# VHH binders against Protein KTI12 homolog (KTI12), part 5

Target 1, 302 residues: Protein KTI12 homolog (KTI12), of Arabidopsis thaliana (Mouse-ear cress) (q9lmh0)
Amino acid sequence: MALVVICGQPCSGKSIAAVTLAETLKESETKQSVRIIDEASFHLDRNQNYANMPAEKNLRGKLRSDVDRSVSTGEIVIVDSLNSIKGYRYELWCIARAAGIRYCVVYCDVDEAHCRQWNKERSDRGEDGYDDGIFEDLVRRFEKPERRNRWDSPLFELYPSREVIDKSSPVILEAVTYLTKTVDSKTQDVRILQPSIATQAARFSEANSLYELDRATQEIINAIVEQQSLGAAISRVTLGNELPPIEICRPIGLPELRRLRRTFVKLMGQSSLSGPPLPTDADSAKRRFVDYLNREFGGNNA

## First folded at step 1 (VHH)

Design f16 (framework vhh_6fv0_2)
Fold by ESMFold2-Fast, scan of step 1:
Structure f16 (fold): chain B 302 residues (1-302), chain A 120 residues (1-120)
Amino acid sequence: as target 1 above (302 residues)
Amino acid sequence: QVQLQESGGGLVQPGGSLRLSCAASGFTFSSYYMYWVRQAPEKGLEWVSTISGSGGSTYYKDSVKGRFTVSRDNAKNTLYLQMNSLKPEDAAQYYCATSRGYSYGWFDYRGQGTQVTVSS
């Protein structure tokens, strides 16, 4: 199980990279099940997706939603889109961490001049190209992935303008090796992906606290959703011996759970400025969220 | 726009069989979990069955296990519910439903429903 984020400028060869990676994974020794999520998955036109900020937010919302669903199916998920801003890549990284799955970024590093030329060539052939205004806006807003950032690592860099990308490409093979090690257990890697020692914090900074809060609450939502799938009406959701159970008297869907999670995270963020301090670790974050849900479901307690 | 249209309901005697169908449009059908839910007169909405996007995972209400089988044809954007050994307690309006993401309880979209009546 893994999440792969394809990143690059418009017309930088991202779809070729995504398809090549998917085919190489399917043909690997472990015969990985792979799914590509892209704009075509939603039957949306290229220029319509980026015509204005509301349209782009709608596209990003649909991609994020489909990724959330797909990581619960046990497949390797490849997100083939521009993923041009760091905030969007950060959100996808948070989904992977919450799900406890392996994550990486594949970056198609192509200079603007080549991207413009390839966009023009696509348009000249009658294929889907970007309108000039949309293309230049996307290029201007692109934030290059940086290996030092947690949400951009591990980073696999491809150079489609310098050489052919195919199943024998060294970087593709490196990515396949990285992604398949989790499922065959033939490596010194632990069961769950570990960040490098340099990126681990001894204590939660405010930034790390917000990340851990987001991750922990998503894990609770995943547990509730999973347990509800096993019964018609779940009156008690058990999360393990260290956490109180969640008492629910009715089925509760993902949209409501996501709304409650967003409200909780916002409230906890505001509390960093006044009121109770932020949770200092994942277990404390989970406990507070469970307590919050029990109050919202009318479960505060005898 | 998401649209769901159920069919196949009718009147059967106890022990009989019915096959329900749901035609889906307006979304990437193979990418979403699908649900069968039912509502008997003067009772609340009750979950019956769940099927994953690929069809590889299925879940059932305990009282219908072994009698009902959910399936899907992603090439035809169609969901099915094969109901065997029907009991009077199975009489209800049956709906197919979906939700964006991995929802199992509530759902954003539901069809008009198809009526199943079980009586002698």
Scores: ipSAE 0.000, ipTM 0.117, lowest interface PAE 16.3, mean pLDDT 72

Design f2 (framework vhh_6fv0_2)
Fold by ESMFold2-Fast, scan of step 1:
Structure f2 (fold): chain B 302 residues (1-302), chain A 122 residues (1-122)
Amino acid sequence: as target 1 above (302 residues)
Amino acid sequence: QVQLQESGGGLVQPGGSLRLSCAASGFTFSDYAMYWVRQAPEKGLEWVSTISSGGDSTYYKDSVKGRFTVSRDNAKNTLYLQMNSLKPEDAAQYYCATDEYYDILTGYFDYRGQGTQVTVSS
């Protein structure tokens, strides 16, 4: 069971890589069940998918939903799309981590000039190419995978403009080896039989920090909603000894809490943010979120 | 329909100052965090600053910290960026955005306004 993210510029040979990987996995010693999730499965024109932000978010949402559903089926899932934005690859990596499955990125590294030429050739053949404006916007926003990032690792790099990609490609075979690695049954049994009591030594890694931050802040929202449901006149939400209380002067609806959480997580996720450093653990993340909520609920009222 | 109208850009010499404005309409301005982002000819879209919905929390790109100040007037549905000690590196088209049209985690930006051009040269 694994999640494979195919990544690359528009018209960089991603679908050939996805199909080649899938067929090689099906023919392996383990005879892996493989599912490819791609844009074509939704019967949408590629230019419609990337025409504007709502359409693009809708496409990513549909692909993400299919991934969430598919990781529970016990098969290897290959997501064949641009997957060009690091934040979206991070979200897919979070799904894999939550499901306890293997994850990797297969990157089709093709320069912009070749991608433009292949897009033009596709259009000239009457195939579904990208409109020039959409193509250039996608190229401009492409964020190259970096193996130093956990959500881009392991990274398997293919060069479709320099080599033929087929079942004998060394990088394809490397990816297959990684994806079909057997887990030691004894180690797995010991892990299952011995309960994991605490992740007390949980420190936010740079790769993990956004996932842990999202999770920690969601716990705070859940606590607020739960305590408000117990009484109509709540003025203070208590979160235990480690956190300050949240002071509220009015009922706070779930949609408002979700908007505040989303804004907070985005603010904390900025790598170029020089003011506040990212929280180092879940407790500090919860504390900063509580402080943020107290400010937004009127802690700084004039 | 969300509409954002940026203004206040222009030509300024290094060390000069400009104040950018963003007039917002079509949504409840006071419910949304706002962003300033910029795009220079040789660079991609860069995040510059963020301000919380109430104006109580502000954040800045490292290279502009101490020189730029973001603020908002929720009664007027207007966002501001005060830019002091401008450097040649600050020359760019400046845009304002909301969470709905700018995804900071993915970098996607749906331009709702024309932006305002900032040029820094002697």
Scores: ipSAE 0.000, ipTM 0.181, lowest interface PAE 16.4, mean pLDDT 74

Design f3 (framework vhh_6fv0_2)
Fold by ESMFold2-Fast, scan of step 1:
Structure f3 (fold): chain B 302 residues (1-302), chain A 120 residues (1-120)
Amino acid sequence: as target 1 above (302 residues)
Amino acid sequence: QVQLQESGGGLVQPGGSLRLSCAASGFTFSSYWMYWVRQAPEKGLEWVSTISGSGGSTYYKDSVKGRFTVSRDNAKNTLYLQMNSLKPEDAAQYYCAKDEFYGDYSFDYRGQGTQVTVSS
């Protein structure tokens, strides 16, 4: 199971990429079940969808809701839309992380002149094209995916203006390989490893200490999420007079916070054998977790 | 395509040292926590060490603390494990691994491994 985000400017060949990827996945050796979520499935005119910001936000909300509902079905889900806004791709990535599934972005990189020509050709054929004003606004607001961002990686780049996109396209085959990679061997390895780690943590950690650690770290996560929800540009999370603040240089999503929390809790269980003793109260647990988060967020970003 | 390639293993006498390397490709190396795990004959995988994406946090199995040091070079996409004062009980196939899914301490991938033998 996986979430694939198709990205690109209006009229950049995204639907051809989505269909080609889906068909190649269905024909693969693993015989993947694939679902495409697109604007057409809502039976709305594309110019109505992008007429103004409320309509556009409503479309993105509908697509996101359908993705969130679909990621538990055991299918590979492909989201075929503009997916042009970085913050929206981040939200889709968060859904994939929360669901524990693979994620990737397929980017149709086509220059604006070709996109304009293809849009005009659609209109000339009586097909569903964008009105000029809407098209130019969408082109102007497009936020190109960047490989260095976790929510844009892995990034598979297609060039529909330079090549024919079909089942033999090298990038399509590369994406299929990534999405169909079996986990049987490493899943078995994880089962072997998990009992050792979990059993060791349980054996050398008091139930009371683990309960306090779990509760306290949840409270810190809730505080971060709540304070971030109040403002887009928050750089400091204040937790009270007895705790240092958490310094953040970017918005931190709930899936990332949950991963950091689970890693912290497991590693604290491991280190209790000969490391510092487990915290005996909520304040000590909170302080260690805050220190941990400040170290992780204060590292140099490349 | 995620790939991990371990190297640096070999035969060493008790008390000796080895430096293992893991070359990573196909993912944003600096964004992932990395792990060293080992498997001795007729035993399951054992976690050995963990290092955060930035390298700022390191963790070790109790039996290797003070003897093993994990490090990483994010510019070279390479993970290292310096092993000192090796004991016969450290003999195993050593693998590097990364998190498979957020929030579930599972591993995406490990390479072919590198064999460490400790004998006189």
Scores: ipSAE 0.000, ipTM 0.106, lowest interface PAE 16.1, mean pLDDT 73

Design f4 (framework vhh_6fv0_2)
Fold by ESMFold2-Fast, scan of step 1:
Structure f4 (fold): chain B 302 residues (1-302), chain A 120 residues (1-120)
Amino acid sequence: as target 1 above (302 residues)
Amino acid sequence: QVQLQESGGGLVQPGGSLRLSCAASGFTFDDYAMYWVRQAPEKGLEWVSTISSSGGSTYYKDSVKGRFTVSRDNAKNTLYLQMNSLKPEDAAQYYCARDYGDYEGYFDYRGQGTQVTVSS
C-alpha cells in the first residue's frame, strides 16, 4: 500500500507518467494492485474544473475524499492531477501518514514554454487543452515540489521534454523499487501510525526529559551553525541516519536559531493540562526539534 | 491556544458501552489527523485509534478492532470514540491527541483525559 502524488505544470506529461508507473507496478514481480484517481473520473470539463476558485476547491475536495477512502483498500493509489499547491500536497501526505503507508511524489519537470506548446498542440487536435487564461493562471500559481519539504519526499523527477517516459525509464524503475520494497528489520521505512517509543516513556525516564530536551536542541543548533560555517549555499543540514535533514532556503543566523530553540523548549514545558508529552531520550527530542525547524523554515500553511 | 477536552468516561461492567467525546478549540480541527490514546495504571501510553483529517480513514489497535469506532464531526470540532463490549483490560485514562505532523506518529497536544473503569 502506498500513495503516489503526480505533480507538474498543466500539460507536462503527468498522465503518461501516471499510466506508465501504474502499468510497471502491475507487471512487477509483486503484481501490485494500482488505482489511479484523476479529474476525468468526475466527468467534468477540464476548463470548468479550473474556471474559478470554488470549482477548483470542489475538485481538490473530491480528489482528496477519494484518496482518503482509497488508501484503506490495500492498493497503491496514484493521484494524477496538477497537485500544484504545496498546502494540498501536505494534506495528501497527512492522509498517507495517518494510513501508515508509503508516500512519494513524482514530478514531471517541464519548462513553461514546452507546456504552452503542448497545450496548444492538444487544443489544435481537438483534445482536452486549457484555455489560455486558465493555463497562464495555473502556471503562475504552480508551487514546485522541493525535496526539503517532507510532503514532497521522496521526490522522483521526470523530464518528459528531455526524454521518452516509458516502462524502462530509470526514474520509473526507481519509483517502482521504492514502492514495492519489502519492509525488513534494517530498513523499516513504513511505520504503522501510532505513538512512537518517545511517547511510550517509562515513568522513571520522565525525570531527565527536560534536561535531555535542552541538551538535544542545543546540539542541533551547534550542528547547523558548524555546517553553515563551512560555506554559503548549504541547502541541507545532515544530522545522521536517524534524523531527517534540516532544509534551509537561506543562511540562518545564530540569534534566530537561539530564538527558535527558546520558543520550542518553552512550548514543550508550557502546559501542565494539555501540553504534549516530553520526549524520553535525546534522539526523540532531536527528532521533534528538527521537525519544528523544518516547519518554521519550510512553511506548512495550507 | 490549543485546547482538547475529553468527556464521557465512567464506570461500566464488562460487556458494557461508553461513548467518549473530545472538544477541540484553538486550531483548525479539520486540518489534523487525531488519535485516541490510553494509559492504564503502571503502564505506558498506548495507541488505540487514528482518524484522518476528513474522517475517511480509521485505524485501530488489534485488540479493539470490531469493538471500538472512532469518528469526528468537523463542523462541531469534536472527536468521538464509541466503545462497545468493554473488557477489564480496557480500563484506563483515555486521551484525545492532535497529530504532530511528523513521520513517527507523535502528537503535540493531548487533553486532561477521561477515566474509564471496567469492573463489576
Scores: ipSAE 0.000, ipTM 0.141, lowest interface PAE 16.2, mean pLDDT 74

Design f5 (framework vhh_6fv0_2)
Fold by ESMFold2-Fast, scan of step 1:
Structure f5 (fold): chain B 302 residues (1-302), chain A 119 residues (1-119)
Amino acid sequence: as target 1 above (302 residues)
Amino acid sequence: QVQLQESGGGLVQPGGSLRLSCAASGFTFSDYYMYWVRQAPEKGLEWVSTISSGGGSTYYKDSVKGRFTVSRDNAKNTLYLQMNSLKPEDAAQYYCATEWDYSGYFDYRGQGTQVTVSS
């Protein structure tokens, strides 16, 4: 039993990779039983599934729930979807670890230009492709799997734009070998699997970083409220030598400041998609929030 | 809209017990992993427990293992945390959360429920 996570940009050949892997596993000497869980199983238009954040979260929740329910000894489960968010891949990895089964990621590494072309060709043939806006949003938010991460390992990389993916593909055969390995001297390790301390620490660090961001921005809000309470309309709020001042053209109530802070924290969370996690640096967080407030207050009257 | 409402907190003596509840609405509760997180005085936000969508898998912070039990009732859209043998270090504001994402995406958290442990 194993869980395989297929990963890649929209229109990167993921379904061909999933089907090829499944057929190769079924035809292997061990005659594996294989189940593919995909978006088509919910009978919803792909554009409906990715139209907005709640719809996308519902799709991921349904897929994750299906995996959790389908995990059983003797069957290999292949999740064929974008699986584009590293947090979501981590949750799938946790399911595999809890079940004591093998886990791997198969990544279809295709550049954006080829994915865009293949999406257009699908649409031109009258097949359901992604709407341009949805396609570009998905491409922008894609988080490439990294072999160093436990939830992205082992990582089997395919290049559908540079090679034919079929049952003789070396990487497919390597994945089959991994998935059909006889568990000998290390059976105990497989059976007692649970999320690693390092992985649990990573989740805690992310929550702690968000907390630090919330705390730093709340300190800025408190300073604004305090200085405004000192009397007369204040056109400029000074926060110390290391931070730019906040320029205001009107009294700003606490409810408005709280709304702006919530919006900023949400935007900061979403922007951390690209590159390394933002450092837990209070001064950097405060400066970015001050810049955001100056833009909001100045832009409203510009 | 995703909405979470925690309850069940209060003042308890060391060694006492409390049962926290989280009422969820605005999403398909049975499809989501759920989390309990806490924020102790003068400390950062701390993960406490995770429960899978079907309730079959549970995970705990080392310091609460054997004392805390997370559970859920998908028919009632409710998440629970049974806390036994409470220690002063467990005093914190406890939050129910629907999703935690490594990308730094927002987590949907409730308003919280306060747990105080004192002699």
Scores: ipSAE 0.000, ipTM 0.184, lowest interface PAE 16.0, mean pLDDT 73

Design f6 (framework vhh_6fv0_2)
Fold by ESMFold2-Fast, scan of step 1:
Structure f6 (fold): chain B 302 residues (1-302), chain A 124 residues (1-124)
Amino acid sequence: as target 1 above (302 residues)
Amino acid sequence: QVQLQESGGGLVQPGGSLRLSCAASGFTFSSYAMYWVRQAPEKGLEWVSTISYSGDSTYYKDSVKGRFTVSRDNAKNTLYLQMNSLKPEDAAQYYCARDEGYYDSSGYYPFDYRGQGTQVTVSS
């Protein structure tokens, strides 16, 4: 079970990539069931779908709804569309994450000149092409996927202008391997998602340091939430004799605390030759996080 | 070797009650907030409840408030969900999950581990 997002500029070979991936998956040793969700299923031509912003939002809404309905069927779902807006790819990633299934992006990286040429050739043949104005608007608004973004990873890059895309394409085979990799069904499905920081921050890739940071910072957040639940106007959260108190000037919600935690972990993950060493135990991790929170809340550092 | 195992699901009539359990192993259970999440056929995962690491703070989806109660026994590494006044709309596969802490989004509660789940069927 997985969600595959095909991404690329208009006329960049996306449908060939989607069909090739689907056929390769169906012919694999595990004989995967695959469903392609695309714009053609709505019986509107491309220029109607992209004529204006309301039409585009309507198209994206229909595609998203079809994906949401399909991700629980046990099939691999491939979304074949521009998927050009990073916020929309983020929404698709959220659907996959909520369903607990694998996710990846297949990006057809074709320069604008080749995309224009292929669009022109389709239009000249009376096939489904984009009007020049719509094409140029879509090219201008395209947001290239970046593998550092979780909703763009893992990222499989194809180059249809430089290679033939077929069942023997190395990147297609790599994607198939990723999508068909079996988890041991004898064990509980206990690890669907990898911790985001463990995969992004190389400095936190060691299990012990990541575990201490995860556990310690979560304990601090839990303590703040619990103490705030006990009173109306808490201005100070006390965490024990060895830690400074957290000074707060307003109630802090759980979403904000988690956002601050993510920022803290990323900051500590940045490579710096002159930076302080990573904490080696829970107390050191808690102390640094408390100091960070006091700075962010405008509180006392002591 | 983090492991979460749910139990206690079954068939119940509307208005009935069930108590779900989740046995945790392979990590320091008392250091993590825990979730109950559910998934009905052909629908996405839906957050149901959160409990703090100590068990003193609990949060619920609006539609289950007053009917469901989450609790935990840190000495036994066990999470519970008491479900009362069950409705047909509560029928789903129920999972316990360990809080990831790295992402939150409106209407989404991130987890890094979950169990295989326990099926709850509500039928007249």
Scores: ipSAE 0.000, ipTM 0.118, lowest interface PAE 15.7, mean pLDDT 74

Design f7 (framework vhh_6fv0_2)
Fold by ESMFold2-Fast, scan of step 1:
Structure f7 (fold): chain B 302 residues (1-302), chain A 123 residues (1-123)
Amino acid sequence: as target 1 above (302 residues)
Amino acid sequence: QVQLQESGGGLVQPGGSLRLSCAASGFTFSSYAMYWVRQAPEKGLEWVSTISSSGGSTYYKDSVKGRFTVSRDNAKNTLYLQMNSLKPEDAAQYYCARESYDYVWGSYEFDYRGQGTQVTVSS
């Protein structure tokens, strides 16, 4: 049980990487099933899917929904799409974390010139490539995965323009080794990326309020990340009916949002009878966090 | 107030042994998993070992397995790292750290660490 996110520029060899990884996993010593989720699985036309932002949002929502359903099946799930937006990769990582399964990113690092050539070659072979305008828009908006980000780690980098990707590729074999290791994994990285059952149980036994605070603030961060990642200028993030909007006066990266959320959660944990009362439910926790963020993002830092 | 104080570092020859200790105060020590981490002069911070809150589970960086042993005494609020067959690449400032859960990223890390104790391995 694992989620693999394939990432790369349009026409960067992603589907070859996905198929090669899937076949290598199926031939491994572990008796496990592999499922590839891609745009073709939904009978969706690529140029129609990327023609405008609403279509792109619908595609990402459909892929995410299928991933969320599929991570419960006991299969290794490979998402083969552009996965070019940091916020979207973050949401896929959150699905894996919530499901308690392994996660990794496989990145096909190919320069724009080779991607353009391969797009033209697809057209020449009678396969559907990207229209030039759509291709250049996708290249411009691509957000390269970075190993330092937990939602981009572990990161397995392939270079299809520099070498043939097949079942003997060292990086493919390294990814297979990672994906097939046991729950008693010898590396701490798997434990760091996933909460232990004992720790989760201990948190719930303290008070339900900690769980609700964690979940509520995470939902707010996810909303901000998603809206900023959609390739539109966002000055306000609109949340539910009862929540004020978050006013954003500058681009805000996920590391800054993470830091602010951790500071807020720490302040809430230390806020007893000596300060403001603790939130009593998820909605009040969300309101307190939104107010906190609006103060931090506001003009004239006090 | 959370405090962690390491001791037991020093100069040792390759193949030698050292035992590090970490005295904890200001929190319920028996409720937290604990880490040993290290930083060499030319490298970033590296995770070395983890021990569960009860001491029932231990985990190690591959390069130290079989050579290092982490243990704890919850009655004394003390964490230990027994280091055997030391290599030049083990030379580093060693820190004990309290485990923390990052709610945003769903990952375990540490929130508090001590001032560290220096381990030097002379060839």
Scores: ipSAE 0.000, ipTM 0.107, lowest interface PAE 17.6, mean pLDDT 74

Design f8 (framework vhh_6fv0_2)
Fold by ESMFold2-Fast, scan of step 1:
Structure f8 (fold): chain B 302 residues (1-302), chain A 121 residues (1-121)
Amino acid sequence: as target 1 above (302 residues)
Amino acid sequence: QVQLQESGGGLVQPGGSLRLSCAASGFTFSDYAMYWVRQAPEKGLEWVSTISGSGGSTYYKDSVKGRFTVSRDNAKNTLYLQMNSLKPEDAAQYYCARDYDFWSGYYEDYRGQGTQVTVSS
C-alpha cells in the first residue's frame, strides 16, 4: 500500500498524470491494485467546489476522509486534486505515516500562462473550466511542493507543457519503481512501522493537530534561542504570562532543541493511542512542550 | 558508527516472562527516544513501545499495556523491555530502534539485528 498525492496548478494535466501512473502500476511486474480518489467522485461543478473557503475546506475534508478510509495493505491510493495547500499535504502525509505505507508527491509543473490557455480552451469547448476569478485566486494561493519538506518527498516532477505524459515517461517509471520497491533484507533502509488492526482504531483522527503542535513548539524553540542570545548565563527563559518559565542549567544548542522538539511531537502523536488527547490549541501545545522541556533539562527522570 | 545490539530472547511458555536488553553505541544515547518493535513471520513490522531520552515518558501498544515495561539506563547506554504474561501472539523477532522521523509516526533510522522470542508449550 502507498499514498500518491497528485499536485499542480488548475488545468495543469493532473488527471492525465494520475491515470497514466495508475495504468502503469496495474501493468507493472507486481500487478498493483490502484484506486484514484478525485473531485469528480463527489462534485462535478469545480467552480462550486472552489467558490469560497468553506466550500474548498469541505472538499478537502471529503477527499481526506476518503483517503483515510481507503488506506490498506496491498492497494495504492492516488489522490488527484489541486492539493495546493502545504498544510493539507502535511495532513495526507500524516495519514500515510499512521498507516505505515509509502508516500510520494507527483507534481505537474506547468507555468501559469499554459494553465490559463488550457482553462480557456476547456471553457470554449463547453467543458468544466474554472471561472477566471476562481482560477486567478487558486493560482495566487498555490503553494509549490518543495523536495526538502518530508511531506513533499519523494517529489516526482512532470512537465505536461514540455512533454507528452504516457506510460513510457521516465518520471512515471521512476515513480512506479519507488512505489513497487521491494525492501532487501540486507539493506539498512529506513522503514516505517506498520500498525496492527487493533492499533488502527486509535490512529490520529486529526492530522492537522500535529501540524499545529509542530508550529507552536517551533515558536518555543525560537524564544529560547533568542533569549539565550541576550546573555551568556541565562538560567531561565521567560515566555508569555500564561506559560511557566523554562529552567536551564546550561546553554542549549539548536541541534539539541531540534531533537527534543522532534521527540516531543512524536510522543504527542503516540499519546493519541494510549495517553491524553492531542492539544487542541496553541497555548495548550506550548504548555505541554514547556513542561516536557523542564522535565528533560532537569535530568534523568525515574 | 551507530550500533544497536539486542539480547535476552528465547523460548518461554504462555504466561512466562523475558527481559530484553539493547546495548547502544556510536551516539549520545540520552539524546534519543528509543523504540521496541517486533516482526512475526509473514507480518509487517509492529511498534511495541517508546521511551523518551530521559526515560520520563513511556508509551505502549494497547495489546501489551500492563504486561510490558520499557526502561533505560543512560549511564550504561542500555534499553530494556520487561515482558510479563507472554502470549503466543507475542512471538516475534524483537528489535531495538532509534527515533528518526521528526514530524510524526513511528519511524526509525537505525535498528539492531534483533532477538527472537518464541512463546509455545
Scores: ipSAE 0.000, ipTM 0.145, lowest interface PAE 16.1, mean pLDDT 74

Design f9 (framework vhh_6fv0_2)
Fold by ESMFold2-Fast, scan of step 1:
Structure f9 (fold): chain B 302 residues (1-302), chain A 120 residues (1-120)
Amino acid sequence: as target 1 above (302 residues)
Amino acid sequence: QVQLQESGGGLVQPGGSLRLSCAASGFTFSSYAMYWVRQAPEKGLEWVSTISSGGGSTYYKDSVKGRFTVSRDNAKNTLYLQMNSLKPEDAAQYYCARVTYDWGTSFDYRGQGTQVTVSS
């Protein structure tokens, strides 16, 4: 059992990659059972799915829910969609981690010009293509997977504009090998969920202030990621009536937000020994973290 | 939508036993590790126990180790906490919580809680 996330620009050959991988897995020596979760399974038009932000968020929610249900089936699950947003790929990675299953990303790396041409050709044939406005918006918002991020690794890169993708493609065979390898007895193999959960739980027991800090900072990061995921460039993130907005002068990825959060939590823990006390409620914790982020991003929280 | 509902709390005498239950819905229960946490009056939240997604690994706060047993029934989407040899210090509102993997330090959802009172 594994979770495979197919990623790429609109009209970058993702579906052929997904089908080819699935067929190769089914024909492998291990004869793996494979399920593909895609947009077509919901019987909605492509342009309807991406017509507006609520529709797009609803689509991602449906795909994520289907993945969450499917990770218990013993099959290899392939999610065939744009999967263009780093925060969303992180959520899928969390599902795989929680289930204790293998995870990988298969990225169809095709330049915008080829994707535009293939979208036009699809439309010219009367097939289900993207409307130009929707296509350009999706291209603008695409966040390329990066191997250094855990939720984008292992990363298998395909180049459909440079090569034919079929069952003999070296990258497809590499992915198959990764997904079908037997786990032999090996003490050094990391159990991702255990004992890290015990460590996380132990931190909870230290104080109500630490619990509020941890939870509140995660809520802020999730809000930033969610808002950024729906637009190419967001200069201002609104968190609600009681919190100041976060001013963003440049694109900020989840890895940077995660680093800033760890630094903030560490600083808050150290400050309580000789500085102001730790926040005791969610609102105070959120406010202090927002203030911290605005200072780090160069925004003034006045 | 994710929902967690605790039950089984009540009044017991010191040395007594109580079994808490948590009914989960709105997510794939078998895919998540679960916490039991508690909060005594005018105190902060305190971690009590963790159980892995498959139930094969369990962890406990030192003060409850040997007295409390966490378990789960994935077929019924239910989490349990068996509490034996209860002490006055165990009196608290008890919550079940779904473990999050964002930065690995908290949970994302918690139930409304069930009250445990220990008094003679």
Scores: ipSAE 0.000, ipTM 0.098, lowest interface PAE 20.9, mean pLDDT 73

